# VHH binders against o26223: the designs that were tried, part 153

Target 1, 191 residues: o26223
Amino acid sequence: MKLLWTSQHIKVTVHIDGKVSKMDVLEAIKTRRSIRKYQDREVPEELIDKILDAAMCGPSAVDERPWHFIVVRNREMLEKIPEVHPYGAMVKDAPVAIIVCCDSSLEKIPGFWVQDCSIASQNILLAAHSLGLGAVWTGVYPLEDRVEGIRRLFSIPEHVIPFSVIPLGYPAENPGTRDLFDPDRIHLEKW

## First folded at step 9 (VHH)

Design u17 (framework vhh_7nfr_2)
Fold by ESMFold2-Fast, scan of step 9:
Structure u17 (fold): chain B 191 residues (1-191), chain A 119 residues (1-119)
Amino acid sequence: as target 1 above (191 residues)
Amino acid sequence: QVQLQESGGGLVQPGGSLRLSCAASGFTFSTYEMSWVRQAPGEGREWVSSISSGGSYTYYADSVKGRFTIARDNVKNTLYLLMDSLKSDDTAVYYCARQGWSPYLFDYWGQGTQVTVSS
């Protein structure tokens, strides 16, 4: 079966044979870009579930897996995020956002939750990209005002630390791929 | 069991109108983006229109923009395509399709309803 689509006034043919072609891992890593402009189009719940499954597959220190996630689709709540996160202006225009949190009661080794939640955040970005969505990591921790603002807005307990806010949607921009390989940053045997 | 059943097709003169319906069952209709896809005689399938799960966002192929309107009723689990100013080029079998896990991938299709625009 072939499906014909229109893009840039050019018809595109997509083959469907029961096998879904996924982006190669290296291709996904190299082509993922921060996306801050979204189509006025809802993201299916099934795709969010797949993204969160991928987020939870990240390695964590001593397998502590301290992450919790808040999925925000409510327009009123999305519109309030920029009030407490100045660089999160694009969140108000996204159809959905994921707040990555650390539950400190699950922490087994002090301080590594930052790495754990960073890994989860990156997996969200890669998974979203592989599914045809765009996303951007907006930092919350370690900026005290943003941590407090997000905690208050979403009624997050004191033992839980909001780490990042990641808006997601179908991309309305294509910034293109960058070649970031720099051999001067690679040292053999010693500095 | 997921089922999609189209109706409302028929023979119509150029410039006429038709209203297609798709009755959905076997899944939570209100949580899925839905689409209309058509296939003209001897040609491949062509995407026509999509509507978001809540109905707030609608999308149209350039060939039908301004002439067709997609709508849904989440209480009745029904998808609609209102077709105005029909042209001979609109002659095709129209399929109701449910959005799969990836953009441009549909996991369930109806049997289709024939639309013929002819004088």
Scores: ipSAE 0.000, ipTM 0.120, lowest interface PAE 17.7, mean pLDDT 82

Design u18 (framework vhh_7nfr_2)
Fold by ESMFold2-Fast, scan of step 9:
Structure u18 (fold): chain B 191 residues (1-191), chain A 119 residues (1-119)
Amino acid sequence: as target 1 above (191 residues)
Amino acid sequence: QVQLQESGGGLVQPGGSLRLSCAASGFTFSTYEMSWVRQAPGEGREWVSSISSGGSYTYYADSVKGRFTIARDNVKNTLYLLMDSLKSDDTAVYYCARKGYSPFLFDYWGQGTQVTVSS
């Protein structure tokens, strides 16, 4: 296979293994791991912007795109998250966290915002991994105490629902790869 | 301010070797995929090689496979191209380039370093 590579003033014609681009995407999905240990090192704003751009590219029910994002870099605020989210202890050690929220005023179909925000959260994890960062998804919704705790901590309006908290940074651990393929979960034609 | 500065080019005889370096500054080098692109006299730019942000994956144009090796040092913010078994057809200006958002698009380029393979 030939890949034509043209942009502005560059013309490149190369024979590339046709699987290179698809392997990159599939390998990103397969090699992404939850990272909970971070280097004491700032994440550039440009990388956060790239991650959020990717987050907003997800599909949403009837194109409602109800997601909003809070970027938290303030150390004092990050240290308070574990007080309202018991399984978010690693957040205090991250240089930055993204809170994925749903603005209910943008919701067109009841209940689908959960799926929309899940898709946005997954895109954040994959984008972070592709940029050399580590991240972990931590659940907020539907646990009422966590939802209200995060809401109060970050002054989130009543019509906005915090969905997940995703700390991220340069990884300080490498948990290795997993083989999760299970053919027993695949049914042909019928259950 | 993003800057990429190539060095190590020069005149070499066919079958010889050269090592090119690219010093990067003004951005977090370790988070970007980096590439080498060349332009021969009277021709368009030709992609030569790329290396992933962490260095685990390398890619080469068919014309240079087995002869060139791309490497990086994320501590020193430096990209390398080791060129062995050089041929007259490798004569070109070699550019260091940073991968942008989109596949196959580069957002920053160095000034280039001249490689001439001649007897």
Scores: ipSAE 0.000, ipTM 0.118, lowest interface PAE 18.9, mean pLDDT 82

Design u19 (framework vhh_7nfr_2)
Fold by ESMFold2-Fast, scan of step 9:
Structure u19 (fold): chain B 191 residues (1-191), chain A 119 residues (1-119)
Amino acid sequence: as target 1 above (191 residues)
Amino acid sequence: QVQLQESGGGLVQPGGSLRLSCAASGFTFSTYEMSWVRQAPGEGREWVSSISSGGSYTYYADSVKGRFTIARDNVKNTLYLLMDSLKSDDTAVYYCARQPYSEYLYDYWGQGTQVTVSS
């Protein structure tokens, strides 16, 4: 089976108060929120492809890019995720989830795959937000029961480590924006 | 001011050997992971090898594993790439690069040294 890949400029658009507005990068970063309630509405395959393209554009240690992704749309499979991931209850209600994985055979420097897959996970969240979708990062690694549960559920080989499960869809909630800037955490020239 | 300066490139016959050096200055060399990255004519950059800050861990691309050896001398602030059993496919400009492990994969690059493997 083939997926469509298109190299094109992606213009970010967001719905605000019934109007459509372009979202710049800083606005996307500052207004992204974890979304755990989704509309009963399918996410087009084209948007998933754009999100995964963005995920793969992240930096990685020694350019190892160890990430692989599983796209889950099957309702039966989505409904089984909470059984192996207790705090992933929202996944069963999402139209789609992305599982971010590390292929350890692609790892060039030990341990940095965690940071690489964290970067890919964050890019998924930002890209989804920029495209009018909501998503939430649910942790898998380093919790052994979740790692093995997800591995068994999706037939993931032993050399591949499931890192995160990210359900996504059109938002059915609108949490308020947070002001998180704390100048006391910024030190000039020295501690 | 951070500087990385490569040397040791040249023309060599298939099956031959070369030793590349990278002289580092302007930073505490012993605290940084260092890498060799190459770029063949008409191709993108390809990672070749990395070495940990203390030299205890080394990593190699599959295409060079068993033929190349990366090493460092933290007293002399010098990175090395020992290249054995050279193949025509190894023809490239070889760059020394500093790895800070931040948002940027590499923050400083040398100017490169040309390696040509030809009969």
Scores: ipSAE 0.000, ipTM 0.091, lowest interface PAE 19.2, mean pLDDT 83

Design u2 (framework vhh_7nfr_2)
Fold by ESMFold2-Fast, scan of step 9:
Structure u2 (fold): chain B 191 residues (1-191), chain A 121 residues (1-121)
Amino acid sequence: as target 1 above (191 residues)
Amino acid sequence: QVQLQESGGGLVQPGGSLRLSCAASGFTFSNYWMSWVRQAPGEGREWVSSINSGGSSTYYADSVKGRFTIARDNVKNTLYLLMDSLKSDDTAVYYCARAPFKSIVSAFDIWGQGTQVTVSS
């Protein structure tokens, strides 16, 4: 990795200033869509850094924060992911993918690492969307064959569990928005 | 208030060893990933090694893997880099950095002043 020698303090931010219209948190949540088609265009390292910073800001059970991330840019490695993940065909066409992992040695409360890694994964999706990128969550855990395949492919230690593979890039599709509000799923005070 | 202070650099012969230290103050050291970054004369900064907050995970640049060891002491708020089998190509100013992640993260939010390592006979 090559960094600028003049930097004494690097600020990591998730601001989208410079656009005609800013996306607030509620709008980002409502308009985020799974994106599986990407432009043939590199994603700057700075944007990946901002996304990973956002991923680590999620709440974590008993503050265990068990997440680790693998950033994959190598074309050959991206092309091997579909071999171990049947629904990961789009990954080979993405300029970059993030693999969200759990270091089980950091787990303080049994089973909550799944929730922790889910929160980290969702923060990646929202942060990517807020920065003008598209991404999609492809499931790894709890499917044993996918967990083992990804672990083998990326030399992940036995005590570390790959949770999700998230390809991302500049979007080459616009699936539009959804209206998912269902008041019948809201109960006041009791079931 | 946040400060990182490197020490332990110096002149060493090829094949020699050095131990670098970084004293951290003004933040909760045990909550942060820490990294070593180096800058050779006339070049940009190059990532060397990273260690997670608890010390259970370490990462190394291919150029130093097997020769360098990163370690931390969360009681003393100190980061270490143990450098073995030093080569002329390791000549650089070594910086301690508070890093959110390892080699692929380009944004480190706090930097030290650096310590010079010169490998020459």
Scores: ipSAE 0.000, ipTM 0.117, lowest interface PAE 17.6, mean pLDDT 82

Design u20 (framework vhh_7nfr_2)
Fold by ESMFold2-Fast, scan of step 9:
Structure u20 (fold): chain B 191 residues (1-191), chain A 119 residues (1-119)
Amino acid sequence: as target 1 above (191 residues)
Amino acid sequence: QVQLQESGGGLVQPGGSLRLSCAASGFTFSTYEMSWVRQAPGEGREWVSSISSGGSYTYYADSVKGRFTIARDNVKNTLYLLMDSLKSDDTAVYYCARHGYTPWIFDYWGQGTQVTVSS
């Protein structure tokens, strides 16, 4: 099993008059941005484990949970990713990357693994942001050249499909948040 | 040297109760997640329950949910499994296991304690 989980302890910060909450879910969703520049600083294994735990908490079609994850910290391997993924140039500068994969043997409903892996990928991005890290989703599936390139680079079996590559690190950039709410996309009762 | 020593097993009638204990030594018990895993004759190992290092989070296999309670005492370095409404299917050797660096990959196991549920 390539999954690493070292979360040994959950600490709660409490004031005399109650608990201090971290960033709430809505704030995390609204303020998360794609981060492509990272500090030269290692991400603790404990944070990666928390992120992967969150990734596996997503809903999946008929609870098939087809996701597998490859955690890449090796500098030489990270530097090879842009070779097979032309829009993944930032990955070589990240301290770690997570490759989200689908084990097709776990698929119960054809095609829904794409939604399952998308949910897992988004949970990685949100969890990373909530923990003070930055990340970006670089697309692999459904581009056949990238799927096969990543498969060969990481010795991924043919029944397993690499879905996304997500570099992570402490952010070295601070893009502002965006207001994306568009009421014209909301229809009441009918189109 | 890491040591895990189970106790509290025995023969009990269906519907009865047992409390298993696991005495831990040789490491900082309060920093590790712990599990109970069982193995019935001729079967593979089945995970039963886990507890976080501080005791705030507990997890149970569907087969025991609502009947078993996992607990820990970090002052006494002891893990517990409180088993209620025991069924014949609960007959197994019960092992105390320490979580290693990966979830469900255990790095240390106790010697096991036999639980037999029969009339």
Scores: ipSAE 0.000, ipTM 0.101, lowest interface PAE 20.5, mean pLDDT 83

Design u21 (framework vhh_7nfr_2)
Fold by ESMFold2-Fast, scan of step 9:
Structure u21 (fold): chain B 191 residues (1-191), chain A 119 residues (1-119)
Amino acid sequence: as target 1 above (191 residues)
Amino acid sequence: QVQLQESGGGLVQPGGSLRLSCAASGFTFSTYWMSWVRQAPGEGREWVSSISSGGSKTYYADSVKGRFTIARDNVKNTLYLLMDSLKSDDTAVYYCARQGYSPYLFDYWGQGTQVTVSS
């Protein structure tokens, strides 16, 4: 590896004041990686607000927008998440986590809330990356015991379904990007 | 450290019964789906049965449906497989496995316990 090549691929991101990232959309999509190790640094509220604004900008079926978000900064609560989510061990080390939820009373078309909440979750990951943060999607729905565990832990009403838990913070690891383009998965005009 | 320890295997005659146990430690057992997987001599691994973390859902391979029952005790951190009407084709090493992030993907395995069905 050479410093010159690394420098050509460095994008300037805003780490503190919530200003717009200089990373373009395609670069953000291509370079986003799951981050599971975080610095011992607080994430400013202004950056969380920008991430949640981006989460709510996704398309949703019949514009139902059923998503609700819980922002968790309390260390004691973050440390309890791995007890009800086996693959959420990294959450205890994160400065903050966002729980993406569906309010079933807002659902206009049956079953599409899963796609709606998936879109919101992906927007959180991309927005975090563009702002110089790292995040990872940990699955809750459709695993009923994880859904129940998270619901009880955060006093979530029965008509609301926890969908994902996304810990985030300033990254303490730097995994390389992946070249995932596979032309064998592209079919022209028919299968 | 995650540990899974099987017991209860042995030699049994066709038509007989055995009860396998798996003692789990080093993780919150009550939050994981658990499975039994077997491997017969010269063959690949075959999934046998799975149970949800709370015990409300159970799934079985077609070859064992109606003969085997999977169960768990979350207070004792123990997984069970009750095997009735055993056949010679059930001869295998039986592994206790913890389910990973998706169905049929297992992240931790026990040492295995030998079940031999023969006269």
Scores: ipSAE 0.000, ipTM 0.104, lowest interface PAE 18.3, mean pLDDT 83

Design u22 (framework vhh_7nfr_2)
Fold by ESMFold2-Fast, scan of step 9:
Structure u22 (fold): chain B 191 residues (1-191), chain A 119 residues (1-119)
Amino acid sequence: as target 1 above (191 residues)
Amino acid sequence: QVQLQESGGGLVQPGGSLRLSCAASGFTFSNYYMSWVRQAPGEGREWVSSISSGGSYTYYADSVKGRFTIARDNVKNTLYLLMDSLKSDDTAVYYCARQGYSPYIFDYWGQGTQVTVSS
């Protein structure tokens, strides 16, 4: 029996009738939305640790796991991100942001680090959603101006490539869910 | 704008059955998880059941599993709670609620419908 108290002080006990836990994962994937408006409320370090643990659990080509993460809570630094990332305006209003980076010295197979860091970024978004937080992936790589801007701002070494900036916080918006299934994109046996 | 209106509550004997309905309007009903939440006299709110936007997944509190069934009709924009084998402990005001951004967070509530289980 798991008792949960939400922000509304509601008692919750979850029981899945005839379903397995992987169905909770499918619904989490289906209901996750990009969140760009955040409450003025701190995110506990414990939740960030859980999110980063989930990020590092992704599959990686030949188990290279080239990802490194920068956790940014400093208000002055968060306010500077929009100066080097034109579509990152919401980052200045987030209580925390995670910068996903690739350490190229850990790369065993050329080019697969992009997939590895994409997997880590998606895991951050899903883990945040599962913990009651909202987040959004703002793209850095492969836009060279953003890569160099973020590198200079956070003193990132030349062999490390900033991949994404993910602001997160308690959501101040609810965009609903999207019904995105398109059977025309599914081909049976042949194109 | 968003409106949730419950109906179907009433007085019932222990072991009896009731069917609650919730008429939804002012939003795209088929895009949201919907839930039933109850509040017994002098107690806090207790989550009862949830159903996914398309109806494929249902979740129940341990106290009602095997006795209650949640269902929805996305054509009629209506949420249902079918309550069997009612017990005195099920006496509460039952609220229809729309799920917020994350599970168990609710952004809109109905006015509630009273269920009283008494001999």
Scores: ipSAE 0.006, ipTM 0.295, lowest interface PAE 9.7, mean pLDDT 85

Design u23 (framework vhh_vobarilizumab_d1)
Fold by ESMFold2-Fast, scan of step 9:
Structure u23 (fold): chain B 191 residues (1-191), chain A 118 residues (1-118)
Amino acid sequence: as target 1 above (191 residues)
Amino acid sequence: EVQLVESGGGLVQPGGSLRLSCAASGFTFSTYEMAWYRQAPGKGRELVAGISSGGYTSYADSVKGRFTISRDNAKNTLYLQMNSLRPEDTAVYYCARQGYSPYLFDYWGQGTLVTVSS
């Protein structure tokens, strides 16, 4: 399929085998990849707002919605994240990162905040991908040293738990898509 | 105002080489991912090679080891060095600027024809 695009005096046709410029939900889910290399290009605030709106739309146990988000654009702060998160080296090169947190005072069912924050994190990844950005989920909880490191670095209160750090930006790599469907993991009626 | 102008195409024998150039204007070239696509007769466009603002490169399996993408940010120019050309490389080659997705490009040039005789 071809998508015809125009800009003032330029006509552009984009045709990609099996793809178009607009991505539906299933396509976004199937083509999202972890992106760890970013262009030296700022992410507009409008796109961050859209991503956070999508993050808050996830289902939540008994509608507790315990998530809070810290948006980090300050280069000095981004450069300090690898000091407390060893697998977060790519964060220092990203134009922005989102820290997903749980406010434990909003928890209605003990322990379900982990699922709630996982849902929010995945929605951030999918929304970023759908908007042409790349992102990667770097785990914080349940690793105690990372939790405390991130808490201290960003002045997070004791009742709030940092869950994940998600750097994002315009992608500088294209790993392609994965074929992950495994019918042996699907059981009909019984195990 | 965004313009991408390809040059360097032509007729070449199998095993020969060509260097394509793309002159970019109307945007901050150094901050964008750029790519080369091609469209063979009767086929859709396919990604040949990409290069990030930071210089990271990617290639289609069909051209790995034979083609090299590079950029000169001071001259706002993208290059594709094509070696060991094959008849199946015959196509119109397009310079493209990345849009919102690593799979989407928002501006394309007019294209330059590369014909490899058999």
Scores: ipSAE 0.000, ipTM 0.109, lowest interface PAE 18.5, mean pLDDT 82

Design u24 (framework vhh_lunsekimig_d3)
Fold by ESMFold2-Fast, scan of step 9:
Structure u24 (fold): chain B 191 residues (1-191), chain A 118 residues (1-118)
Amino acid sequence: as target 1 above (191 residues)
Amino acid sequence: EVQLVESGGGVVQPGGSLRLSCAASGFTFSTYELYWYRQAAGIERELIASISSGGYTNYVDSVKGRFTISRDNSENTMYLQMNSLRAEDTGLYYCARQGYSPYLFDYWGQGTLVTVSS
């Protein structure tokens, strides 16, 4: 991988086995959309590895890095997720899902693991988008029933907290881009 | 009212050195991240180097070890020391600071031309 800076925007050019794919970082952030419909097509393990590498590169409070990840490809297990997560219906149709977890034994200061796991989750979404995949963050924590349901389904120990379930695959929908910039939310020098 | 003025460009032989300056006015210089960009003929403008308000620097791989970015907050001036210049370094060099644009638009100077030729 080689990082190449171009124009007034920072542009990332990725070299993978002689192939080149490029997407500006700002373009990736602005064009990422929640994708809930997936092609019937497998996601290569190499892409999942790249996504998880990116997930672990986020900043973490006092460098505690409490995140752990479960990669779910088993169709039977994916089909059971909607039973414990009412807004996770799309997961059963995804070729793969990543469950972001917090290992509480790695927590150095109370409460910041939520921010840490949020950062990891967003990095998964951005990395997936940059690689031509679509994904969506489905919330688990802080909803007690979902936390307990996912824990039981995936045999997650009591000191580990499931935070989010992120199905991903090649997109079968294109919702288009959103322009969300609102200058009224920006205050210069003082409120 | 924000102004950035580049200087120090010129013609040098391969292996030569140049020091570029960017004189700033119209803002609190010490609080902003600052950048050097390069525009070569036929290619898009590219970020070469950056320096944070705290003095932390970043460089594009092609100039690491050859170029050094620095700032003098007392003089409101940023510098780019360019050593071991190559033909590929030829271009118009711009200084910029972060703006509030939704398109990551930085405030730019007029540019200073660097030509490396044999």
Scores: ipSAE 0.000, ipTM 0.073, lowest interface PAE 21.9, mean pLDDT 81

Design u25 (framework vhh_8pnl_2)
Fold by ESMFold2-Fast, scan of step 9:
Structure u25 (fold): chain B 191 residues (1-191), chain A 118 residues (1-118)
Amino acid sequence: as target 1 above (191 residues)
Amino acid sequence: QGQLVESGGGLVQPGGSLRLSCADAGFTFSTYEMAWYRQAPGKERELVARISSGGYTNYADFVKGRFTISRDNAKSTLYLQMNSLKPEDTAMYYCARQGYSPYLFDYWGQGTRVTVSA
């Protein structure tokens, strides 16, 4: 590992064991599945860093990038998520979860933050898959009870909106690939 | 945030042992990945060992089986137990705190000197 010391900022260059995903973009998109069962195995922080970097690389309306992320590894906190999210039962068994949030003070154009945070959430799923992890998007917004439950549980300020909870870990299931191509949904020139 | 303060360095003979400590006054120690780096005279700084908030550890190949990294979150302290020390282990040892972004949450201590010689 190489470390470069700078006069103004500490800059660390990390080379971890030359691990490069061999999955191409189309393969990653086509083979990604929602994973709800995880191995009892820690996810290294370096992989979370890579996933969050990918999340922030998504396009956003007028470059507003309103997203913030909460990384939850604390077992007690993970166990409380299903109490406020009915479809989040799998979160208690995950080694880590990422909560995708919107800081409404960063919004430049009304309403597009939903699309921005959707893009960030999908990038988390694809990045996790490309790194050998499994993940699932559990919806929070626009369900008011879930939004307020998650807000209270993680002390999220009123101007910040929790959008999704994404548990992730090494997969303990393999649901297989789906063939979803439907030519009847493609219209040439006109409807 | 809090400052990192390393201690425990010193002069030791080959085959000897030392235990390094790093105290963090920050109120969020338990949420950070912590690491030990070293820099030998005339060489670049290199990673020695890492420990996640949950206790997952990684070691550089040149210290595997000889060094052990551990943390005490209640005391906000990081440790490096160094056994079977060799002359090539002579270096300044630095405690580092890394967050989820290595560019935004990097914090370093002042270092503690380890010298392995007769």
Scores: ipSAE 0.000, ipTM 0.102, lowest interface PAE 19.0, mean pLDDT 81

Design u26 (framework vhh_lunsekimig_d3)
Fold by ESMFold2-Fast, scan of step 9:
Structure u26 (fold): chain B 191 residues (1-191), chain A 119 residues (1-119)
Amino acid sequence: as target 1 above (191 residues)
Amino acid sequence: EVQLVESGGGVVQPGGSLRLSCAASGFTFSSYALYWYRQAAGIERELIASITSGGSTNYVDSVKGRFTISRDNSENTMYLQMNSLRAEDTGLYYCARGPYWSKLPFDYWGQGTLVTVSS
């Protein structure tokens, strides 16, 4: 029964990329789109830090939190990703990419790391969108050739599994909205 | 503009203590992980201690139990309390702001503060 706020007049200002704005969570979920075209603009480290903080806030099976992240800004390295990931051509044009990895030594329950890394990947996409950036999830696991290609390219040790490559930047495209609600996929009380 | 300014270095005898300070400006201090690095003559710069925005700390094995990293978000200042100093602790001490996720910061360094343990 204590007052959590001591000020009668709360002055809270929220800034997204230098502007006073905030995206509602439902709006962020509904309006996020895969973005594959990026402006030639640097993404500030502050935004990457916020995105990675959000990535680590996901629920994890038995709280194993096996996530590790590689942040790639080096142009030569970004340009090599399409050589080992056939559908990753857009990565070379992004100012930055995040590689989501699983450290298998942190795994407490077999197989759930895939769900853990999926949650981390989606949080990256949502956080990027909420901050005015665009991103896309390019799949690595479970495609063995992509896993080994990314491992080799980034010197990833044997016990660590690259899961996804997520290029991000300021969007240079606006694909518009989608209405994906399908009531036929909702079953009341039984199948 | 991002600025990091180290202070508190000096000459001290083995077994002595020093407290280093890193005064920061030009960014939202409370949102960033911060690092202390040491560079000895002829040796590559090494990570000594880190503190996350949430206050979690990590230390290199050689300083565990002797050094304590802390932060004061109201003063925009990070500290390194160094106790039981040894000759091998001699070096330039840099504070750094880097990405939360990096072992090596690649965006900002201070100019360093010199610590000399006299033997």
Scores: ipSAE 0.000, ipTM 0.147, lowest interface PAE 15.3, mean pLDDT 82

